VH-VL binders against o27280. Designs and how they scored, part 57

Target 1, 266 residues: o27280
Amino acid sequence: MDSMNVPEVLEIKRIVEESESVKTFIFSWDFRREVRPGQFVMVWDFRDEKPMSVSLIDPVRSEIGISIRRVGEFTDRVHGLSEGDLLGIRGPYGRGFELMGRDILLVGGGIGMAPLAALADEATARGMRVDALVAARTADELLFLDRLEAAGVNISTCTDDGSCGFKGFAHERLLTLEENHDMAAVCGPEPMMFQVMRILDERDVPAQLSLERYMKCAVGICGQCCLDDTGFRVCAEGPVFWSQELSRVREFGRYRRDPAGRRVPW
Short names: E, the ipSAE of ESMFold2; O, the ipSAE of OpenDDE; V2, 0.75 times the mean of E and O plus 0.25 times the DockQ between their complexes.

## First folded at step 1 (VH-VL)

Design zD2 (framework fv_azirkitug)
Fold by ESMFold2-Fast, scan of step 1:
Structure zD2 (fold): chain C 266 residues (1-266), chain A 120 residues (1-120), chain B 107 residues (1-107)
Amino acid sequence: as target 1 above (266 residues)
Amino acid sequence: EVQLVESGGGLVQPGGSLKLSCAASGFTFNTYAMYWVRQASGKGLEWVARIRSKSNNYATYYADAVKGRFTISRDDSKNMVYLQMNSLKTEDTAVYYCVRGDYYSPFDYWGQGTLVTVSS
Amino acid sequence: ETVVTQSPATLSLSPGERATLSCRASQSVGSYLHWFQQKPGQAPRLLIHDASNRATRVPARFSGSGSGTDFTLTISSLEPEDFATYFCQQYDSFPLTFGQGTKLEIK
């Protein structure tokens, strides 16, 4: 566990452009240090360190992948890097997804598909039937469709603007999908996850939800990763939570925190 | 003023059936979950059944003690919630309360209750 | 299921005294806990919601505290109308469960 807290300087082996705003950075990884879908790493560009979910776990090639959306100064600098350049990687951290049963539903919005893509690989390797609902604002923002198809995943899409698949929100599309899953995993914008969780609860489908956006610091250090009403620390207790745990958080799906810690509606 | 008025209680023989009704007023009924809670004489409170709002597909949930025998339903056009009770047992004798709840604060308003007595 | 246990079963006090009522859950319920007041022949009345928030028109002498598994209802200075049975109820998970009640009676 001390070895997980020492940053390693790793060479960018390959870069995959997932969309105009998202790239996956691939590194050689020694799997004596286990990595599981749903876990995150701290990515260090030698100026700033930010948490990023692991989106590819490939023990056969001895590689991990980290998918990064371009949203600010740090991510702009990282997107400017090339194969052969160096990044610091510390981790992995957090609680990974747990798989149970034979059938799993994945519901992902935007970059939330990143940890779910890694989970899809594990679930299909386990012999599970995997259905994925991939949601985005527009067709150009749908992520990992080719990768999910290659893995044998049954894909449904929805876009807010109707440019691909169902026109509407993830929860509206979910209402038209079959109800017979042994479990679900959900990752995306918090209001989407809240609506999806409600439907899955009504169907008695146990769900795990990933709260990536609350990751502010490394395992055991972050008061800022604390969920308001329950005292859960996302980096220590999460980022993956069962739906019954998240139903305890009155802030979930309703509010976010600004940099000053004030509640701001979604 | 939020008001919940139960009716349909009474004396019924073991194995019989009874349908309780609850008339709601003073709030936007169709946006709230509705519950039935019972209380035997001098005893504690026991949740019986729940029916969610239209936005939650009118999903129902039942306590194990009544599952398969009781059915909760609602008619949003009439602001009514119902509890159909079949195969009644003496253990079902209680005052039955109609209770309002939302997603975050269930059981915020209660009716006055209707007595159901199951005896021969 | 989450079992909710109240203590004491009966509390005998005089007007003007402080009352402290306890509620324990068998597993964490976060802050998803209600306190109800019930007088003989009446329906329960919501007193405290979300562990610590007073319901509408509930006097300031009533306060709730706690989170997780340990909860307390406090009445800072008892009035005659406060002598009733008090129930706590968790709504974190189904089945929704109530404590067995604490009867607050005049000494």
Scores: ipSAE 0.000, ipTM 0.369, lowest interface PAE 20.1, mean pLDDT 82

Design zD3 (framework fv_azirkitug)
Fold by ESMFold2-Fast, scan of step 1:
Structure zD3 (fold): chain C 266 residues (1-266), chain A 120 residues (1-120), chain B 107 residues (1-107)
Amino acid sequence: as target 1 above (266 residues)
Amino acid sequence: EVQLVESGGGLVQPGGSLKLSCAASGFTFNTYAMYWVRQASGKGLEWVARIRSKSNNYATYYADAVKGRFTISRDDSKNMVYLQMNSLKTEDTAVYYCVRDWSYGYFDYWGQGTLVTVSS
Amino acid sequence: ETVVTQSPATLSLSPGERATLSCRASQSVGSYLHWFQQKPGQAPRLLIHDASNRATRVPARFSGSGSGTDFTLTISSLEPEDFATYFCQQYDSFPLTFGQGTKLEIK
């Protein structure tokens, strides 16, 4: 009924502590406004507004969940809130993931597992076989393992320090895993996604990758969301892209740009 | 592998005190709310006490039956939850379970339980 | 507080039969209801979360249904290991409350 660009003030119904640095905030949602895995919302604390991926989509309970990692002033304030407190939510925005075939591989790094957790729920509900590679720096930073296990997902983990699962990076772990998947979905730090994409391309596995760092631009807040070689407007066409489109983008996984437009290595 | 191991149960006289301990392993303990839930012989389950994580200021909650007599606490450096039980009554006789709360009453993992018998 | 009542208190059936266990809440709890299985001398085991979702490593013969005030746990074809006590629990409101249990026993 109302424009999705008008923030709705919603009560925090429940908070799930995912890790020391990550919380999922759960709100009642009117599903006359559809939400798909891979989409995001703008979260407003009545001072600042930031884009956050939707990590839970539950039409049966009429709820959505938004997972937020504590980094910076805005997220520190939001993490200080309790059940019953209010936040402004508008959206959803962006294109969601597309599911195809019978088998899907999810590769998530850190908070990038948040949109993939919502996708895992949809894929399992559709009867797909779901394999998830969950990567983090340490065991304490692995996210959604219990939720994925409860959904019937086949889980592989890797940590840089070897504190849980394979010792190494996501792409190194992927090289040791079965390659038979109809599609993949990938979300995490851009260098990780680039390495994973290259391996999946060689295995001829079509992949969708979520470029979360560009989500703020998707609501028209800035016009700088453009990938180097293709002229992609991430804010208009993303944040989810197929791997074949990203394979021709020189800057993907190699560098980013600061507010002045300068190239900065990852 | 998630494990919760209770200890400290035993026989105590009415009016006495007992401290239960719960050792947690296999998960990031300090991010979870923890509960104590009890079950008298042949009876149903009833919650006793709840303690939230550090990010929720270690807020504590108690069932009316134990409020003022029991104290729940935790030591995140040791992955431990405690239940200090004072002024024990015969009605407190039960198996006490240490329980992990994934999300606001979502009890996904339980310890094996420890028996507390309050009798003269 | 929300009172949760289970029925029947005891259900006597034979292996291979279908079991249907009921749980009723004194006020609407939406879908915020879990089912647990408890065998003698053991801790409760989560079977069904959020009214209808089967927990990990729980056999496909277990299913949950219902919303609001009326919920059911169904075991499509009883195996010998299924004879145990089953509890439902609401988490819509504090304090958290459990049903009194339904004991499944061999006929």
Scores: ipSAE 0.000, ipTM 0.370, lowest interface PAE 21.0, mean pLDDT 82

Design zD4 (framework fv_azirkitug)
Fold by ESMFold2-Fast, scan of step 1:
Structure zD4 (fold): chain C 266 residues (1-266), chain A 120 residues (1-120), chain B 107 residues (1-107)
Amino acid sequence: as target 1 above (266 residues)
Amino acid sequence: EVQLVESGGGLVQPGGSLKLSCAASGFTFNTYAMYWVRQASGKGLEWVARIRSKSNNYATYYADAVKGRFTISRDDSKNMVYLQMNSLKTEDTAVYYCVRQLYDYAMDYWGQGTLVTVSS
Amino acid sequence: ETVVTQSPATLSLSPGERATLSCRASQSVGSYLHWFQQKPGQAPRLLIHDASNRATRVPARFSGSGSGTDFTLTISSLEPEDFATYFCQQYDSFPLTFGQGTKLEIK
């Protein structure tokens, strides 16, 4: 009975400051409308609408959370809102993560930890052993560490500058972690995800990766949602893809698109 | 490791003023909201004030008992939280704790406290 | 204002016994309730967050339950170091409010 294309105006119940540039906005949610980790919603501030991953799914409290990084005019306006203010929420959209096996590795970079935090909650609730590799440029940009620890997740960190944990990039840290996993889930900058995917493929670990670019297909901008050589539509077939699906996409991890749709190296 | 160290407490006359300080270390201070919570001798806990981070415009909240008399502030360059207490009353006598807010408004790390005594 | 009431005010038990402490809110707070332990001369320590989740490094003998208006903190087998004052706190609405405390004392 739910219409996914009609925005519901919801009150901001709580705002959690994750970092200087990231906030989580928490709303009451009717779980007759199912939400899964890896799905996204369209957030409407009554002027513009943008896709945002769901970072908290809590059926016991009847709440969802949406984590938003400040990167432009829309997100600046949303970050200026207070508890009690209203936002329009439409969705959920997209293909969520699938859980399999007994052990899962999460690899997140920056805001990419948002959908993985929701996945960690589900995996631990199902009795899986969860290891998380949390990567950022600096210690101040590592997200959800206290929430992951509270959920019983085994955490490894890395920072480019060495301010916390391993000094280096996520894929460099992953090379030092030799424990096998039944599956992995990866979300972060595409160059990071590409390098991580290659290592997991060599180790025969099935991986799911979340591609959040071009999610505007949910509102009919289909030209920006097609991946070049395979014709994937992120909003319809993603944003979560298995590594074997992405290994055939020449664009993944190598090229981005400018506003004119031209390929540009990362 | 997370540490919160309060200072500035002492004996003051009714109607006087005191400024409490809290030095924070071991975490990314500028992203956390901070509280002041007090406890009178042998009594329960009472929330006094809250200050949010810069990304929330340093929004401040006060208990009715202190509103208009107390001001919470912070200096992110020094990892400091302050509580300016004016027009002090005998009922303000308490141990004052500097407290970090975690997710879901949890008060996860508390300082050791500083005693404020308002007496003639 | 949401009023939070704890009972009993004082609970006298012996080591090895089970302790059950109650916390009631004047209106529904969902699961937005924390439990704290305060030992004499010390700052409060977070024990249970969000009604039922044990905080980091808190012993397994501590558990929380309840939702809405009625909440319980249980200590399955008292140790000598558990004799302290326990407070509950709601954060569903501002102002944030604490219960008056339950003092757990040696019989």
Scores: ipSAE 0.000, ipTM 0.410, lowest interface PAE 17.4, mean pLDDT 83

Design zD5 (framework fv_azirkitug; at its last look DockQ between E and O 0.01; V2 from the best seeds 0.00; counts 0 for: pae E 14.6 > 2, placed apart)
Fold by OpenDDE, second read of step 2:
Structure zD5 (fold): chain C 266 residues (1-266), chain A 121 residues (1-121), chain B 107 residues (1-107)
Amino acid sequence: as target 1 above (266 residues)
Amino acid sequence: EVQLVESGGGLVQPGGSLKLSCAASGFTFNTYAMYWVRQASGKGLEWVARIRSKSNNYATYYADAVKGRFTISRDDSKNMVYLQMNSLKTEDTAVYYCVRPSYYEGYFDVWGQGTLVTVSS
Amino acid sequence: ETVVTQSPATLSLSPGERATLSCRASQSVGSYLHWFQQKPGQAPRLLIHDASNRATRVPARFSGSGSGTDFTLTISSLEPEDFATYFCQQYDSFPLTFGQGTKLEIK
């Protein structure tokens, strides 16, 4: 890929249905360009461009995977694609997760499990003990369970409706889990992340959280993803932040800005 | 626990038909492609058939040796994969294994115990 | 199709010895080469995937190496339970193909 951030047109090698609303698109990747869990790429369908987290990093097969949830017009088009079709990919961008310690806790909600799945692979490969709390509204929306199991991850599930695992929210389930982790990585709805972060802070567990914001340029220029008060650019200083950094961000867990820059409450 | 259990094997005459079944449990069946692999007594392993997941329109693939004679199918609601074998030949005699690939279909990580199919006059 | 050939056909060794098994592909398969262990009356068991990665619960004495067309499975110190037949398999292209196997027997 060009240093000028020009999208590289890549063929979709495989498509995996993770759930009714989530598909993983797999591409060949030149690993001379390093990619880390927590980083994102800009996906271009030749009409529009959206940031997507990398959910699979496989240096052995020279492949990456991007998991996309069907939520709007762009993703509707992408979900209509087949293997062999083309997409533009530029990146990776942003700050990814850092691993530390021996025991790591992953807390993910919905599509937020995408970057965490990649992190789980890296952590287990390093010989770390990985516990994952996977949250979703319903059982059929739980992502990557079999993949995580195969990697040796200890999984706990929770669903809003109780259709699988603990009935309730991630932060409620977290309160019932043991406090034996050296660090935590969190990704999902901000209300979830906000509650989870508070619990982790009380337990003195270092935590990294991945934020989702409207991103246009991905290179810290346009300012669309700037966070209030701090001026943090999610695409440049993030999307992964330490809990100490997010404690300074007034809007975290409270509101976001839409494409027009208007405040939208969570 | 992830488990695959084959059934339906038996003795048939050349030209006969047989339908094998494989019951899957312990994993999200509908997200996986499924495979049949066979092994003649004292011989090597031979890929037989592949059926992809719903997201890939249940596309099917066959080894040349069985094309036009065997049909692989699946019922995701029952966590079942099948192999309909028609026009059976003596060379089709083998233990037939139901096989699950890895999550993104990179390697075979789970095998059933196998079911014996004997084609003999 | 890609033909996969293993050598030797039979390997006779004693417990404690080092075993080296070879697998060659007729064309490059990158790292998409896997090893299986099979004992009599049992289904094959995944041992090594993608040339050099041990499967879950596989002892450290097993290791795989190679890329392209030439691959090697090494057992550093044989245990009694390691005497079995080993198959390599390419997953690069269809049809998927297996080697004919190497039988590791006790000397």
Scores: ipSAE 0.522, ipTM 0.824, lowest interface PAE 1.2, mean pLDDT 94
Fold by ESMFold2, look of step 5:
Structure zD5 (fold): chain C 266 residues (1-266), chain A 121 residues (1-121), chain B 107 residues (1-107)
Amino acid sequence: as target 1 above (266 residues)
Amino acid sequence: EVQLVESGGGLVQPGGSLKLSCAASGFTFNTYAMYWVRQASGKGLEWVARIRSKSNNYATYYADAVKGRFTISRDDSKNMVYLQMNSLKTEDTAVYYCVRPSYYEGYFDVWGQGTLVTVSS
Amino acid sequence: ETVVTQSPATLSLSPGERATLSCRASQSVGSYLHWFQQKPGQAPRLLIHDASNRATRVPARFSGSGSGTDFTLTISSLEPEDFATYFCQQYDSFPLTFGQGTKLEIK
């Protein structure tokens, strides 16, 4: 079978505490299997398997990093692991971000900053000017600030509660920021991405957005991307899509699909 | 500090009216949908109404049991949500909660303390 | 509309025991189900969203599982503060509906 994949069992080399609820797990990686920012892997703890975004791509050290927020049983078990423990890794999967131009804007909400941190490293390595808008509910949930600063990224922050930076949502902060970008990359909750996309479209800024639910479909694990109550459609390949592609998806930012494919409001 | 504080509950006769208020603070109110959820004494929870943000044209949606009798509204300049309740029935007796969903995930993450509405003759 | 049914209506257990609470939807709701805790005289508190994700500041002893029509809230080792009423709520479609609750009482 062409789609048969067996996880490679890898040792956790290092664990980085990104916040009280987010850890980055670092593994040795053979870069004959190329990894691009925006791609994901399936992480297997010998009991369950979940998609996780790649947050660190370091060909020099032959390492990748996977950032995982503690939110449930699987992620609790993985957060309980130590350096030297084993996890299964399959991948990478999906379409990654494409860089263009000289000036890029990153807009990340919560754990959505993970793939954008990897992209920031690549963009700065190419000599691009990188601005990042890092959003979270509270200051404690802002991710990768030290790493982004060390890379030379110009950081703007916003928090729902105002505990750090601009008080408000990412799209509100975006309206107050410089409009001089050649492209944008966006990852976070779908409602945030929809609002940010509308602003970027109005500014004629090409944007790529990474969607969690399309991540599952891009691996071929579920059939939700094949459902279309307006007619037959070919499954879109994600998790990263251009804003042009997403503007044609009727439900983006307005509805989500349950596992049975039924339309539900956000 | 995110807070929702309801007021305006009380005793009213069947067929009467009340207007509930919810004062919001500690967050960017005008970008959130807002909900009313009620709970009869010792019973389960029942969703009552939703009003969306300005960006969603303040669209409203109601449970069938209250449609046509209740009106949800908001005043973004005052950070207030209201529930105008007309033609009240004894089955409307409940504690009424003002609820803010999470912005991105839609789950009910912030609840007020509730205000009691009693409809009896 | 989707009817959500909880069982048992009352569960009597001692501190340190494992609690298992059930929630069943009349039609599939996928993973779109919340769990709430409510103590007497207080507003509900979100515990689990989207079937299995713990809300902020919820202790790790709380976990959720299930999809489709059958869902479970598990409390791995009961603490005295866990004795309360628990509700599940579907948000697959409007009208949003809640279960009638499971009261978890100290035995």
Scores: ipSAE 0.000, ipTM 0.438, lowest interface PAE 14.6, mean pLDDT 83
Fold by ESMFold2-Fast, scan of step 1:
Structure zD5 (fold): chain C 266 residues (1-266), chain A 121 residues (1-121), chain B 107 residues (1-107)
Amino acid sequence: as target 1 above (266 residues)
Amino acid sequence: EVQLVESGGGLVQPGGSLKLSCAASGFTFNTYAMYWVRQASGKGLEWVARIRSKSNNYATYYADAVKGRFTISRDDSKNMVYLQMNSLKTEDTAVYYCVRPSYYEGYFDVWGQGTLVTVSS
Amino acid sequence: ETVVTQSPATLSLSPGERATLSCRASQSVGSYLHWFQQKPGQAPRLLIHDASNRATRVPARFSGSGSGTDFTLTISSLEPEDFATYFCQQYDSFPLTFGQGTKLEIK
């Protein structure tokens, strides 16, 4: 009865407004079905089903959290829900982040900070030193700063408009930071991730990056979940990839494909 | 630095009213639920009221001892939480603390220094 | 209502000694039990949340254990500043309830 391929209908236990456009929905979860940072679930509103990264993993409270940005019809409907309402949750799916070493750098852009917030919790629980570079267009779109601070994470911020922290993009801020890290984890818009990856590669910092654009196929059967040149499937082999794997993909950070297979620049 | 500053306490007669205020700073106030907890002199702690954030429709919940007499409210534009106390009883005499829970409402994380309410004739 | 009961009411020890404080819930609270320290004239300070997780800036000598109905707060080697009142609290169900406190005092 706890099939990964059938949605479990779960009650929204709690909703936290992270920003004007982002909410975290919290559900009771049976951790006999393991969930790791970097994995995603399929969220079903009884009309449409969409993939969402898990942003809170709390086995002590038996809870998971899913952070959702309002960007279209499905997410607008979900944002209209209240505590006590029901959603279908299927999963988890995908490969999670792997932690190694003593020090980790997190670089998150916008909603990409969601899976990294869950990773920060795991890294701090393991006794790792965690530095986070949190990037957004404006101060109001910076996510999880209070949560990260409470966890003991060292935070740097940047906003495109300069409304909080460094004025500029994540990769520009990263160039001003000269600290050693055993690894990094990156999640955000692909152009940001590509630029950050290049800097980390030059610094010989191994990085894992989360690709969320191809999480359509939840069961690992891929017609749409394939990367150029490597053949990797995001839902089966990702969404988390090491930078060495992504450096071989010509389309990463440069263009994406529309439903017709045409290149669309970022 | 996270800070909660209570005000509005004082001496009031039984049957009277007081409004407590709590000014929050150093965090994104509007994303947190806020609580009031009280403590009578030399006694234990007692939860009084909770107000949730806008995303949970500002839902309120009260201890049975104060239900119908106290009202918790908030003003997110001012980073303020309030406790309106009506029909005060001598048993309401206590230090009242404004409390911020953990980000997802699992434990009491940050406490103000408290404000004393004395109900006496 | 879930009642939480602390024992002993008062514990008299000397600096350098180990302190063990008990908290019992009238029904299972899972691991949703927290420990607070309070000094006279001060607000309570969070020490341990979720039975065993040390809060920010809390010294390593403080540790928590237990689950279900029986919980323990241990201070491995008492410092002078540790003599205070300690409260446990369950956050499993409403109304949220606190123990009556254990006063740790100098012998």
Scores: ipSAE 0.086, ipTM 0.629, lowest interface PAE 5.9, mean pLDDT 86
ESMFold2 (binder alone), look of step 5: mean pLDDT 91; pTM 0.902
OpenDDE, look of step 5: ipSAE 0.508; ipTM 0.817

Design zD6 (framework fv_azirkitug)
Fold by ESMFold2-Fast, scan of step 1:
Structure zD6 (fold): chain C 266 residues (1-266), chain A 120 residues (1-120), chain B 107 residues (1-107)
Amino acid sequence: as target 1 above (266 residues)
Amino acid sequence: EVQLVESGGGLVQPGGSLKLSCAASGFTFNTYAMYWVRQASGKGLEWVARIRSKSNNYATYYADAVKGRFTISRDDSKNMVYLQMNSLKTEDTAVYYCVRDFGTSYFDYWGQGTLVTVSS
Amino acid sequence: ETVVTQSPATLSLSPGERATLSCRASQSVGSYLHWFQQKPGQAPRLLIHDASNRATRVPARFSGSGSGTDFTLTISSLEPEDFATYFCQQYDSFPLTFGQGTKLEIK
C-alpha cells in the first residue's frame, strides 16, 4: 500500500495509439498510492527501466495511463507489447503540479502534453477555466486534442510546418493569446519552455515547468538529476519547478548535458 | 459521490406535456456532456437527447423519434439538466435515465430513472 | 445509422455454466463497443468498455472480445447474481445505438 520502491507487475489493460510514435498504456491502479499530474513512474520491461510521465489519472475507472514515445531500444520493445502483457511499474516519483487561481494556461510541446493532459483533467474537475496551447512539429504529432476537447478545454494549436493551426513556434503563438491567466503549466522541448517562460514572466503569470530531460534518477542517487548552479535534484525537487526557481539556472534553455556530462548547445 | 437524481415523471395524457429534471452533484457538472436515455418496459435502451458542455457551445442532438417535440437544456449554475417533452405519444412511455458522458460516449454514471406513462 | 443486434434473445443456463452472448453491428465499429448489465428495477451498469476491457469492480469471470462487426461477452462460470439482462452499445457513429438485450435466466 505505501511502498513506491518495489515494482508492481501490472497487466496492460488497454493501449491507445496517440500518434505513429506515441502510445498510452493503461493499467488498473490502487489509488491508496496517490498519483498527481506532473509525477512520473519507472516502467520496467524485465530488462531495463525508464521514467515515463503519467498522462491519465482516473480514480473513477481505477486506472492510470502512461504515454510512451518510441525513441530507442527500450521503447521499441514496449511498443511491441499487447493488451494482457505485463510491465513493472515503480512510483510515482517527483513533485507534481500545483493548481492556483481559476484560470490556467497549459503549453505543451510534443510528448510534453502527456503530463499536461492529466493536469487538464484535474483542473477542469476543480472548476477551473483551462486554455491549452498544443504545439508540435507537424499536425500528426499534436497529442490529446480529442481528450482535451472532451474535458472542456479551450484549445489553440501550432505546428512548425503550418500543417495545423498557427504556423510557427509555441512562443510565437503565445504572443497572440490572451494574457489573463492566474497560472501556467509548461512541458515540452527545453528551448520552447525557456521562450514561453520569458513571455509569462513579462506578463507576471506564475508558471510551472516540467524538466523531462532529467527524469533518469527515480530515487535521486544519480548526479545527472542535479541542476547546474542550484544543486536541485530533479527526481526529489522536480521534475516540476516554478519559473522563479529556474531563473537562476544557467543551463535552462541555453544548453544541455551529453552522456559524458559536458555542456552542449541545444 | 457522483449523484444524478431524476424527477418530473408521471402519468400524462396523449398530446400532453411533461418536463423532466436531473439534479447532478459530486462533480464539475459544466464540463460534461449529458444525455437522456429511455427504456420502454421489456425493451432495449434508446438514446433520446444529448447536450454538450459550454466549451462545445451547448450543442444539442435528438433522436429522430423525438426531434421537434422534445427539448434538452441545462442550467450550469444549478447543476441541472432538463428534458421538456411536448406532444407526448403512447410510444414515449418509458423509464427515462439521466446519464453523464465521461468522454466520447463513455456512460460512467446513470441516475435511477423516472417513469413516464402516456395513457388515457 | 448503425444497428446492433444481440443474440440469443434469451439464454437459459445453470450456475457454474459458461455463458457466451453475441452482438453484431450492421457496419464496422472498430472496438467502439460497450457492454452493460441491468438487473430488474436498476439502471444499467457498465461491464466491458471498448470491446475487451473490464470496467472498475467487475469480476474477472466477465470478458469481452471481438472487433469490427462481431463481438462476444463471455461469463466463464455463472454466479447467481449474473442472471440479468445484458446490452451492447456502439459509439463509433451517431446516433448511439444499443442492442435489444439478451436476458440470461436460470434454468
Scores: ipSAE 0.000, ipTM 0.363, lowest interface PAE 18.3, mean pLDDT 82

